# Ledger of designs, part 2: VH-VL binders against Cap-specific mRNA (nucleoside-2'-O-)-methyltransferase 1

Target 1, 225 residues: Cap-specific mRNA (nucleoside-2'-O-)-methyltransferase 1, of Dictyostelium discoideum (Social amoeba) (q54wr1r214to438)
Amino acid sequence: IFINRAAVKMANIDKLADLLTPIIPVPGKPRDFIYFGDVCAGPGGFTEYVYWKKTRGGKIKGEEGLDLDDVVKGFGFTIKGQCDWNVEKFSKQIPIHNFVKEYGLDDTGNILKSENIRDFSSKVFYNTNGFGLQLFLADGGINTDGKESLQELMLQQLILCQILTMFETIGRGGNFVCKIFDTFTPFTIGLLYLVYQHFQSFSIVKPFTSRPLNSERYIICKNFL

## First folded at step 1 (VH-VL)

Design bx4 (from bx1 with heavy chain H99R S100T Y101P E102Y V104F Y105D G106S T109Y F111L; framework fv_bexmarilimab)
Fold by ESMFold2-Fast, scan of step 1:
Structure bx4 (fold): chain C 225 residues (1-225), chain A 124 residues (1-124), chain B 108 residues (1-108)
Amino acid sequence: as target 1 above (225 residues)
Amino acid sequence: QVTLKESGPTLVKPTQTLTLTCSFSGFSLSTSGVGIGWIRQPPGKALEWLAHIYWDDDKRYNPALKSRLTISKDTSKNQVVLTMTNMDPVDTATYYCARTPYYFDSSGYYLDYWGQGTLVTVSS
Amino acid sequence: EIVLTQSPGTLSLSPGERATLSCTASQSVSSSYLHWYQQKPGKAPKLLIYGASSRATGVPSRFSGSGSGTDYTLTISSLQPEDFATYYCQQYGSSPLTFGQGTKLEIK
């Protein structure tokens, strides 16, 4: 209302699962540095939380503090336009100048296109020297225009593409957070089982905030094998 | 549902140490981004910020009063304690504790819920 | 430290009138760190506006804030009896957190 709701949600998830502490340190970086990805997350609440937490609320300041590139580096992917990143409205205490916004090969941000996933993944591996991400966040949703059958199909495709993008970018020991919904199809269950097989721990959680519990859920996966 | 309440002595003699406790409910100081501040108001005068403590135990003090102030928290008891040394009659004021919420949006460091305040009189 | 100067010190108006309260900072302050509080006699302050222009939960639409840089304004479009109180601006664009001296809004 006066608080970014997505950032509050991510803070609750992180508190439960300790997602921002890498088990495998990035070579050449300080122990607690992470690369992270945030897909379908416009306008950027999860990204804002990660930068806020890693910079201790902006206490890392330019030339007088640690270089931001020694603290955290994020890669974002979201649909261009209406749900685009609103970094100008992030808390002004939070340094985010090294955050990279990607929109894929066709510059649309459409994660449902394999060419865009491939482009994003290539850029992540180039910029991480092949090490990959220690945290992958997927908070994608679908238009709820009241087309229930189309909603189910689009949701399946969205979850699939988010998971594929995660598999292409995540590094060993990385953590994964993905939004899911109450309705499960055989397709979605099979996809979640595939994810389950690739992480040391797998949990399904409901985000608890000051408002009533909503219908969305998150899978929280720790330590990519 | 969020409530804060100050407690401590209402009368203090010059040179004594004041200890005030802020007890709160409806939220936890283990929640990332949350903090508790202390503000005082002498009778008929403006509000003056004293100190702040955050979820991560980060502590901030008004530089004008820093040598006299200590702030601490007991997260398990939902309490924040302020200690102020060498009290003087000019320190007579109503003392408030107040919450700063998460500061993830573009706005920062506002006090959204306040305790009722406790009047502390410093007199011989 | 940033000094906030509020004007006028006292404003005498009747219900139904428009109130305009000013807050001037000694140095430029980001609007994100300029906030307004209402205080009634014997009561704790209540958050009214945060980030120069956003109304806090439960605050009536007749209250609005605006401004940037060094000059900020709180406006009450049509005064109700319960609005007669003291109003404080507050900044934390720079440490220490400071408040203005207050504007007392009183009935004529």
Scores: ipSAE 0.000, ipTM 0.446, lowest interface PAE 15.8, mean pLDDT 80

Design bx5 (framework fv_bexmarilimab)
Fold by ESMFold2-Fast, scan of step 1:
Structure bx5 (fold): chain C 225 residues (1-225), chain A 125 residues (1-125), chain B 108 residues (1-108)
Amino acid sequence: as target 1 above (225 residues)
Amino acid sequence: QVTLKESGPTLVKPTQTLTLTCSFSGFSLSTSGVGIGWIRQPPGKALEWLAHIYWDDDKRYNPALKSRLTISKDTSKNQVVLTMTNMDPVDTATYYCAHSLEWTYVSGEYYFDYWGQGTLVTVSS
Amino acid sequence: EIVLTQSPGTLSLSPGERATLSCTASQSVSSSYLHWYQQKPGKAPKLLIYGASSRATGVPSRFSGSGSGTDYTLTISSLQPEDFATYYCQQYGSSPLTFGQGTKLEIK
């Protein structure tokens, strides 16, 4: 069975920061249980990694007969269409039947629409009994056919909307991972400062699997205040 | 070329702690999907899995022996260390370390494709 | 835990004959997690078949594996002198990872 590139990146990030062990346990759940969100990350490599790691490829279910709802539960949000969730291509032994795919109020998956963020947030809090997420993953990117100024504007909007969605859904003690690019515009710096103010720790890392010349970086934020 | 070699004491007394080191070359334990397992074989008996450590530092232990086992790695030295406490004569066995893959394009996983030569550990007073 | 039972315990054959070795699991195992090893006296096991039917690198075509669910088979179509060894099946469809007790293939 093949593990895709996004899962490998998430594994590298998790190894550095120990993101899958919650500081504040979910009431009524085992100590290591987490609710997590994964936005803009179709076809789902980060989600595949989290389910694989928590269930060890499904082996924990076979050993103890544990319900998946006592191990992990994820909420996904991505653009509907060609880059949509490709769960059919996940490793077949990974149990993911409780993973919830959301596409927002207008059923497009467009995170740039505030009504879709609000809809996603409402569903997350309803399904977590108001507790929120212990892990929020945002691996969003865009391709504007080489138009640099349009790409910068779209990336700024994407980062803003990912951060806004995180603030709407994350629970206290939650961890946040978000892809950023090495532009550091005043707008992006302001967003990162707001994020910095709301977490106990803040780091910027380049994953081992990223190309040296790639501007791809991730912020890793631990323990939402 | 992938090679693995076990090292450690060949004789231990009852109640002592056994520490074995697996030294390897030809691959990195930082590579996605790679793991190292420890397997033992008492004389004339079947193979018994003891523990696994993976590229992401995740660890798995045989439940029957979990309270006695600790596995760790030093990726910079290309070494994996297994510690087993409270040794007993029934723990006399050849101990192997082996390279494993937890994923592959060819629909197989958690098989041991390269093995060390094994080290016989005798537990006797 | 899943118990793997190999049969027969010992199989006595001559070079050129066909060998058929069975491995039965106490509960269903996905074929992706069923593997076969060959072990000669004083040597480490060698991977022979992985994922029930795929030959490992360098393994001769006379070796083949098949099966699904609880019943798996290793076949050697025309025994060579170097094939007389002990064969083990292994599963990791469920933790803990387990091995069968082995089938010893001996020369008649």
Scores: ipSAE 0.000, ipTM 0.425, lowest interface PAE 17.7, mean pLDDT 80

Design bx6 (framework fv_bexmarilimab)
Fold by ESMFold2-Fast, scan of step 1:
Structure bx6 (fold): chain C 225 residues (1-225), chain A 122 residues (1-122), chain B 108 residues (1-108)
Amino acid sequence: as target 1 above (225 residues)
Amino acid sequence: QVTLKESGPTLVKPTQTLTLTCSFSGFSLSTSGVGIGWIRQPPGKALEWLAHIYWDDDKRYNPALKSRLTISKDTSKNQVVLTMTNMDPVDTATYYCARMYTFGSSYWFDPWGQGTLVTVSS
Amino acid sequence: EIVLTQSPGTLSLSPGERATLSCTASQSVSSSYLHWYQQKPGKAPKLLIYGASSRATGVPSRFSGSGSGTDYTLTISSLQPEDFATYYCQQYGSSPLTFGQGTKLEIK
């Protein structure tokens, strides 16, 4: 089913936290419907998992005759080009035709630019009639070729921009998942405390991974206040 | 539920001033990133943008018509007013107001009012 | 001023056929600034596609948009009777905001 490690990570996280069941139903939609966002997540493993789970592996299309727009709708934001969305390689059983790929104002997908965040946020606001997202996923990372000082600064900027995008798009009762690294700067700690204050629950988890000594972790935040 | 409706005279004589009012409900024009635009369409012709107004009272006008156009808002009444001076038979058109999304690079119109046909003749 | 040229001016097709409508800008415009509208006779336009490729709320999946730079396309994969209408592209990559002249999709 899943070749992508990100889909396996998301399955592990969802099993722990029950992230795909909305606390507040979307007006005009069936009880279990969600809007979700997936930023910095090319080639799309988290998105593939969410569609797979919500459509019951594609079975809903045949068994219940439901329109996909009554089941789930996702909005993606990732760098255009290399590591872009690879939805053509998703399992063919999983219906995903209503997934929206966004690339921001300058068509680059660079989340570090505030105008791109605002552009993505405006399109989410429009598509949800201002209700916002029930799930926000942020799986961003960087590669600095071993330049540790650049790595720390760029990770701080990435985490800030992912959190800003989440605050601009998440709806009341929404859930937030964000990748973090073991970088203990006062700035990053301050950002995480700000996030902590806006959700009913806050957890840090280490999902299954095949990388030895990987200290990659995720914050899992439930019920946006 | 979001609705917009145009109102004003349906018949105008050459050289007179046209005043159209857009009345809306279901949203506030004080919300950041929201605006209202006016677009016209002469019979059998293409759409032509006239003006729009932002939530913060900033205004934009079609340069071809700028000297003739004034747009204003009254947020307490949920109304936007367009005034066009020195009307000519060539200005005969259906005039629409529409909610405009003005976040970042958006600038699309949804929804549109039903439109009001304004005929300019002697 | 950016001029949007739509082609063809009129397209005659039968239900069930695929429709391809083009919009060409006189200079490059970001895809985020290009939108498509559908207008039926006597009715106001309806937003169909925003940002070149994203379907507006309630728009059927048979409608799709694509393109970048100066060349944009609206495709209807299998025409339904209600799809016979006039289609307009719109840009605001630079002032003034402009619309194309329209493509009329008519039944053969």
Scores: ipSAE 0.000, ipTM 0.522, lowest interface PAE 12.8, mean pLDDT 82

Design bx7 (framework fv_bexmarilimab)
Fold by ESMFold2-Fast, scan of step 1:
Structure bx7 (fold): chain C 225 residues (1-225), chain A 125 residues (1-125), chain B 108 residues (1-108)
Amino acid sequence: as target 1 above (225 residues)
Amino acid sequence: QVTLKESGPTLVKPTQTLTLTCSFSGFSLSTSGVGIGWIRQPPGKALEWLAHIYWDDDKRYNPALKSRLTISKDTSKNQVVLTMTNMDPVDTATYYCAHREDYIYTGSYYYMDVWGQGTLVTVSS
Amino acid sequence: EIVLTQSPGTLSLSPGERATLSCTASQSVSSSYLHWYQQKPGKAPKLLIYGASSRATGVPSRFSGSGSGTDYTLTISSLQPEDFATYYCQQYGSSPLTFGQGTKLEIK
């Protein structure tokens, strides 16, 4: 059903933490409606999972007669081109026509540029009537031709930019999921402590579908204060 | 730049055990998401996947050959070793090792982006 | 296991012509797990297309991939002499990882 392993990982994370049920309802929307963001996660495995779960595998239209705009709305931000969103390859059962793809001020999708983060944030708040996101997903990774020291530096920069984008777009009561690695520098520890201070709940988990003993983990943060 | 090179015996007798080493540079097998696979190709035939090993020592084997295969890594030497028991003339093939890395950011998985040159192993008496 | 069937087995064309190569899976495979390789005689395979449609680094723009579900296609818009090789599709939507039997592209 799911287009890639990221969707399966998100399903396992959600099963552990129940991330798609809002603590604070969106004014003017049904109780279970959410706005969500998905950054650095092309072609969209996390996005596919969220739409699948909220639309009950596409049954909302036929069985419940619900408008998609009363169920879920997502905002995506990823590099334009090879690693871009691939919504056409999602399960045909999943309605996703209201998903918004953003690429920042310069139309590149480069999250490392502060102007692009600001553009994305402005569009999110405009489209959510200032309410912000109830779920923020960050599943970014990098390729540096296998040079570990360069990879560590670039991963720190990527994690920083994902966290900054989250802070600029998340609404009160929102949940945050972010991929992290076992490079525990003072910089990374400081970032995680900053995140820790802004949520009611903070967990570090290894998804059920992750390989045993790998360095890949996710922070799961619930209820943005 | 990522490079890989296979080494080991070029001639093996029936019933013997084959041991092949993949030596690599330009990356570490301790890096999250990195894996090394072994693929073989009999003369004039298609590619056949044998095994993969990952940074976290997770191992995957082709079920058709699992009882005969062992894959291991020595991260300090930048090497991956494949062992195949009870060799038979039908196992005559060029054996390749190949690099892969799972990047959640790209959303595409289990492709081998860089391959070694391959080593021909002939099984005969 | 998922069986990948490539057609045609051999395709004879002249330089400058368009080549269309097909790969059909015995069951549905997500495009994120379907890839294409080029192999020249005596050489290792080279990654051409990953995730059904993304060109690998250094691969010329004349190569393109498309498809979803069970049906995938590799297209070469205007054949160059160096493009005459064997092409393989590969999946890992389900274990074990499998390759197609290959399509040999040869000069007419």
Scores: ipSAE 0.000, ipTM 0.435, lowest interface PAE 15.4, mean pLDDT 81

Design bx8 (from bx1 with heavy chain H99R S100L E102S Y103E V104Y Y105L S107W G108S T109Y Y110A Y113I; framework fv_bexmarilimab)
Fold by ESMFold2-Fast, scan of step 1:
Structure bx8 (fold): chain C 225 residues (1-225), chain A 124 residues (1-124), chain B 108 residues (1-108)
Amino acid sequence: as target 1 above (225 residues)
Amino acid sequence: QVTLKESGPTLVKPTQTLTLTCSFSGFSLSTSGVGIGWIRQPPGKALEWLAHIYWDDDKRYNPALKSRLTISKDTSKNQVVLTMTNMDPVDTATYYCARLYSEYLGWSYAFDIWGQGTLVTVSS
Amino acid sequence: EIVLTQSPGTLSLSPGERATLSCTASQSVSSSYLHWYQQKPGKAPKLLIYGASSRATGVPSRFSGSGSGTDYTLTISSLQPEDFATYYCQQYGSSPLTFGQGTKLEIK
């Protein structure tokens, strides 16, 4: 049903950690409603999974028909043009018309620019009436082609900016999923320790669908304090 | 191309059971978000929804007719079957099957592709 | 059940004119769950508009839908000969799924 390996990875992570059930309900919304964010996430696999799961595969039960705005609302941030959102490739049965695509102040989607993080965070704040996000997803990476000599520095900056964006937008009780690599520099360890201090639980997992020698892992952080 | 076609008897006697089969191609009822519905239309009258079945075997029936209706699917044969018991002359209508489908740019199931319909006459 | 009332029952217009067809629900229905179908004599219905305002694939731009709550409208900006048909609104915001009684658009 999923056409994107990232959606399958998210399904495995959610099955393990039960990330889509809110601890603190959003005022004025049904109990199971969530706001979520998905950064560096083009073409949208994590977003596809969340909408699919929350809408029960896009099904509307006749005796309990429901507006999408009472089910889920997502905010996306990804670089424009290169790995941009590809909603045309989402399963057509998954309704996503209320998904908000943000590209920051300069309209580039570059999360490495602080003004773009601030712009995204302000829009999330206003669109959630100050409540913030109950789920923050960060699946960012870099292309190795032409980037080998700068890979470590660029990965450190990417992870930092994803974490900063999470801290600016996440609400109390929120859950955080972030892709990391097996590059344990003092800087990266410091960032992970900072994150560790702010959540009730912290785990590092390798999704079932990851390649055996792939260095990618995900941190799964539950219940923002 | 997506196609649906109704089949079954065109003449039914009062008190008999009607069995209609919807055969479709160009999509699978194992695909998440897809369903098949049955709608009827008496001559010169409005459309009336009867029942539908979703990919996950979830079934919905018109409450006014629920005691008379059964809907089932055979995903391997690309078929959905509707049975309606205790037929009466007022049940004379054209019976349509249609794909129940949600668009990714919409939040609702609509009947996007319809069969040609089959006229069922109930008389002695 | 939610009753959909369409008005007028019959609308007589000439090609080139603007047609406005109304659908009123007995209870509020989310616009996401309101759809419009076109039916020509002897033919199956064809989906025109889904979710109150989105045109189905292959539907000409002269067709547009609008509305929210209990009041919905289908507009045809410049009638073509092939547009003379019966139009039905339909809701699935609440069970049972219901159709309006139809508006017949006929040549004056």
Scores: ipSAE 0.000, ipTM 0.466, lowest interface PAE 14.3, mean pLDDT 81

Design bx9 (framework fv_bexmarilimab)
Fold by ESMFold2-Fast, scan of step 1:
Structure bx9 (fold): chain C 225 residues (1-225), chain A 125 residues (1-125), chain B 108 residues (1-108)
Amino acid sequence: as target 1 above (225 residues)
Amino acid sequence: QVTLKESGPTLVKPTQTLTLTCSFSGFSLSTSGVGIGWIRQPPGKALEWLAHIYWDDDKRYNPALKSRLTISKDTSKNQVVLTMTNMDPVDTATYYCAHTFYESGSYYNYVFDYWGQGTLVTVSS
Amino acid sequence: EIVLTQSPGTLSLSPGERATLSCTASQSVSSSYLHWYQQKPGKAPKLLIYGASSRATGVPSRFSGSGSGTDYTLTISSLQPEDFATYYCQQYGSSPLTFGQGTKLEIK
């Protein structure tokens, strides 16, 4: 069903942590409704999984007679262009017409710019009536063309900006998933400890669908305090 | 060291199908973000992008040529294959394969940083 | 599709001079998706600048890029003999990925 490995990866993560069942229901919405965010994640594998799961593979619109706006609503933020959201290649059975694509103040999708984070956060706040997100997904990565010293700095900046965007948009009881790489720098450790302090539970996992030699891991954080 | 090399016929007759293979070393198409693109250049003219394929089998085609193009990979052999149907003399060009990369949040996206030497394909009756 | 127009088509200069090459897009493109390549006769293109302003590995400091929106510039501060080549800009701010026509830098 899923042609993108990121969607399969998200399915594995969700099975480990049951991330799509909100602890605090959204006022005015059915109990199982969620707002979610997906940053640095074009072409949208995580977004495809969430919509597929919440719409029961596209069946919920027909079976339940529910408007998609009463089932799930996502906000995406990624660099604009070809690796932008590829929703046209999502399973055609998955309704996704209410997914909101954001690109920040300068319309680039560059999360490293604070004005773009503020713009995205403002739009999420407005569109959720101040409630915020019940699920925040961050799957960003980089390549420095073999400049390993620069790679660590750029990865630290990317992870920091993803975490800042999460803090700006997540609601109480929300869940957070973020890709990390094995590092032992004081900065990265301190940043993860800050995140740890703000959630009821914190775990580090390697999805079994990730290649064995990859250094990538995911932090799974449940119940934002 | 990263190397790429194009192989295939150098002479093709009109209406025939062209099949080109890109063989590479120094990196793996199993690595997240890694892709291979195909670009052509008619003699004395500008570069034209044809297609690319990524580690997760995501495929992109130039819309002007999409109906004629198929790209596939064999990760175990370190090869990417491009097929182009219904060749015409105007398709005479040097065909290049090149390493490309995508990672969300990166400024190093959709660059062609390592290129094969190119293979001249002449379409003539 | 986004059309990239490079100017001038041919630029005739002497070693030691400053070269300024322009690339204009038919509609706005993010600087993150604007790249520059150098191509010498009979050779494959070589990456020079990615993301409008970042030099690729091994590219001399005399090469610099700048610009945003629709207007981008490649500058070579003091031309060396090996710099005489054709230069192409490339965008992928929207599909399809396109290249400019090229600017040929030749010895005066």
Scores: ipSAE 0.000, ipTM 0.442, lowest interface PAE 16.4, mean pLDDT 80

Design eb10 (framework fv_ebrasodebart)
Fold by ESMFold2-Fast, scan of step 1:
Structure eb10 (fold): chain C 225 residues (1-225), chain A 126 residues (1-126), chain B 108 residues (1-108)
Amino acid sequence: as target 1 above (225 residues)
Amino acid sequence: QIQLVQSGAEVKKPGASVKVSCKASGYTFTSYGISWVRQAPGQGLEWMGWISAYNGNTNYAQKLQGRVTMTTDTSTSTAYMELRSLRSDDTAVYYCARGTYEYKWGSTYTSYFDYWGQGTLVTVSS
Amino acid sequence: QAVLTQPPSVSVSPGQTASITCSGDKLGDKYAYWYQQKPGQSPVLVMYQDSKRPSGIPERFSASNSGNTATLTISGTQAMDEADYYCQAWDSSTAYVVFGGGTKLTVL
């Protein structure tokens, strides 16, 4: 049953964009292997979908067939406590034991701190032998009951830091998915234009799922240049 | 079998409102959107808008903004389209249709309609 | 404001090839879709994503989309193919979905 909203949302995006098949094979790995990153990822719906899809719903389990390390490996970065991973909601049939949870230099998972971005990026670099990620997922949002202007400023900083982390970790040929909102500022437009310039293709999608945030959209960027 | 069944014909006076229903069966209602398309007598197809059955998000044709409201009742797998301030040129057959998203690289968003209701004739006359 | 232009009518003899065009600015950069509507009936999807056929649609139906023109082609046209045909595309400048004016196909 696919009751996880984030997993269903990612399935719709992947169906449109074929995000899990690498253009450039990872050296030393089978053709379809990918490294991926999932930032601001708690409780983990995007990560669950990627592992589910790559393991064919668990049919390629570590105890039978290919080792999980020859199929997929993910790196997660999220704030401890409030937006942390909820592994209890992951399907028990999906092997996910090689997934790496990172929390940055200060162990908080705060992506707004440049030291934490650098620490995460360094760990990705060393764990991929410098090759980088074939898929970068950014599903970050701000939960606040403040005024619209405050929400806009906080979202701008979050989007900037997610994009910066992507640039630090993505490999050539990699794909990028990032949540955005309807509120446009010159700053946000400039960031999106910068991203647009670095990928072969750029699209904006609105998922059929994703209550309660009706204003959310995703940019889908293919083939990092 | 996938089926969309609409409510029966309506006759309204100018200035009135009409609410057409569309009951879905044979598929998971909340996994798709419903679009509304109308056709005036002897004329072509005109898209009115769509609604997501999952979260209730709507998108209306700009010509109809302010006069149209689309809703869903997920407990009965039914979509509704209400058109207010009716005019004689609103006389048409109104269709509901199941919609799905897809993309062509370089395009922002696209949708097409794989299953259609039987249509509901709405006549606006004085 | 986007407009999709179709010829109002096309006539063909049984067994001949019918060609119905749909023109719009940069239409080839968008997906084109085609619907068949017989009198008193609901539209039926006959082609999607420019050139793909839904299951149940005869191989006689084919389509293309390039530049400014999408074309629906019916080879070996049969009397049962007589209907109105509508093209459809996405258009962000209006309301995401736009239909062509329709073409009445007559099989004489």
Scores: ipSAE 0.000, ipTM 0.415, lowest interface PAE 17.9, mean pLDDT 79

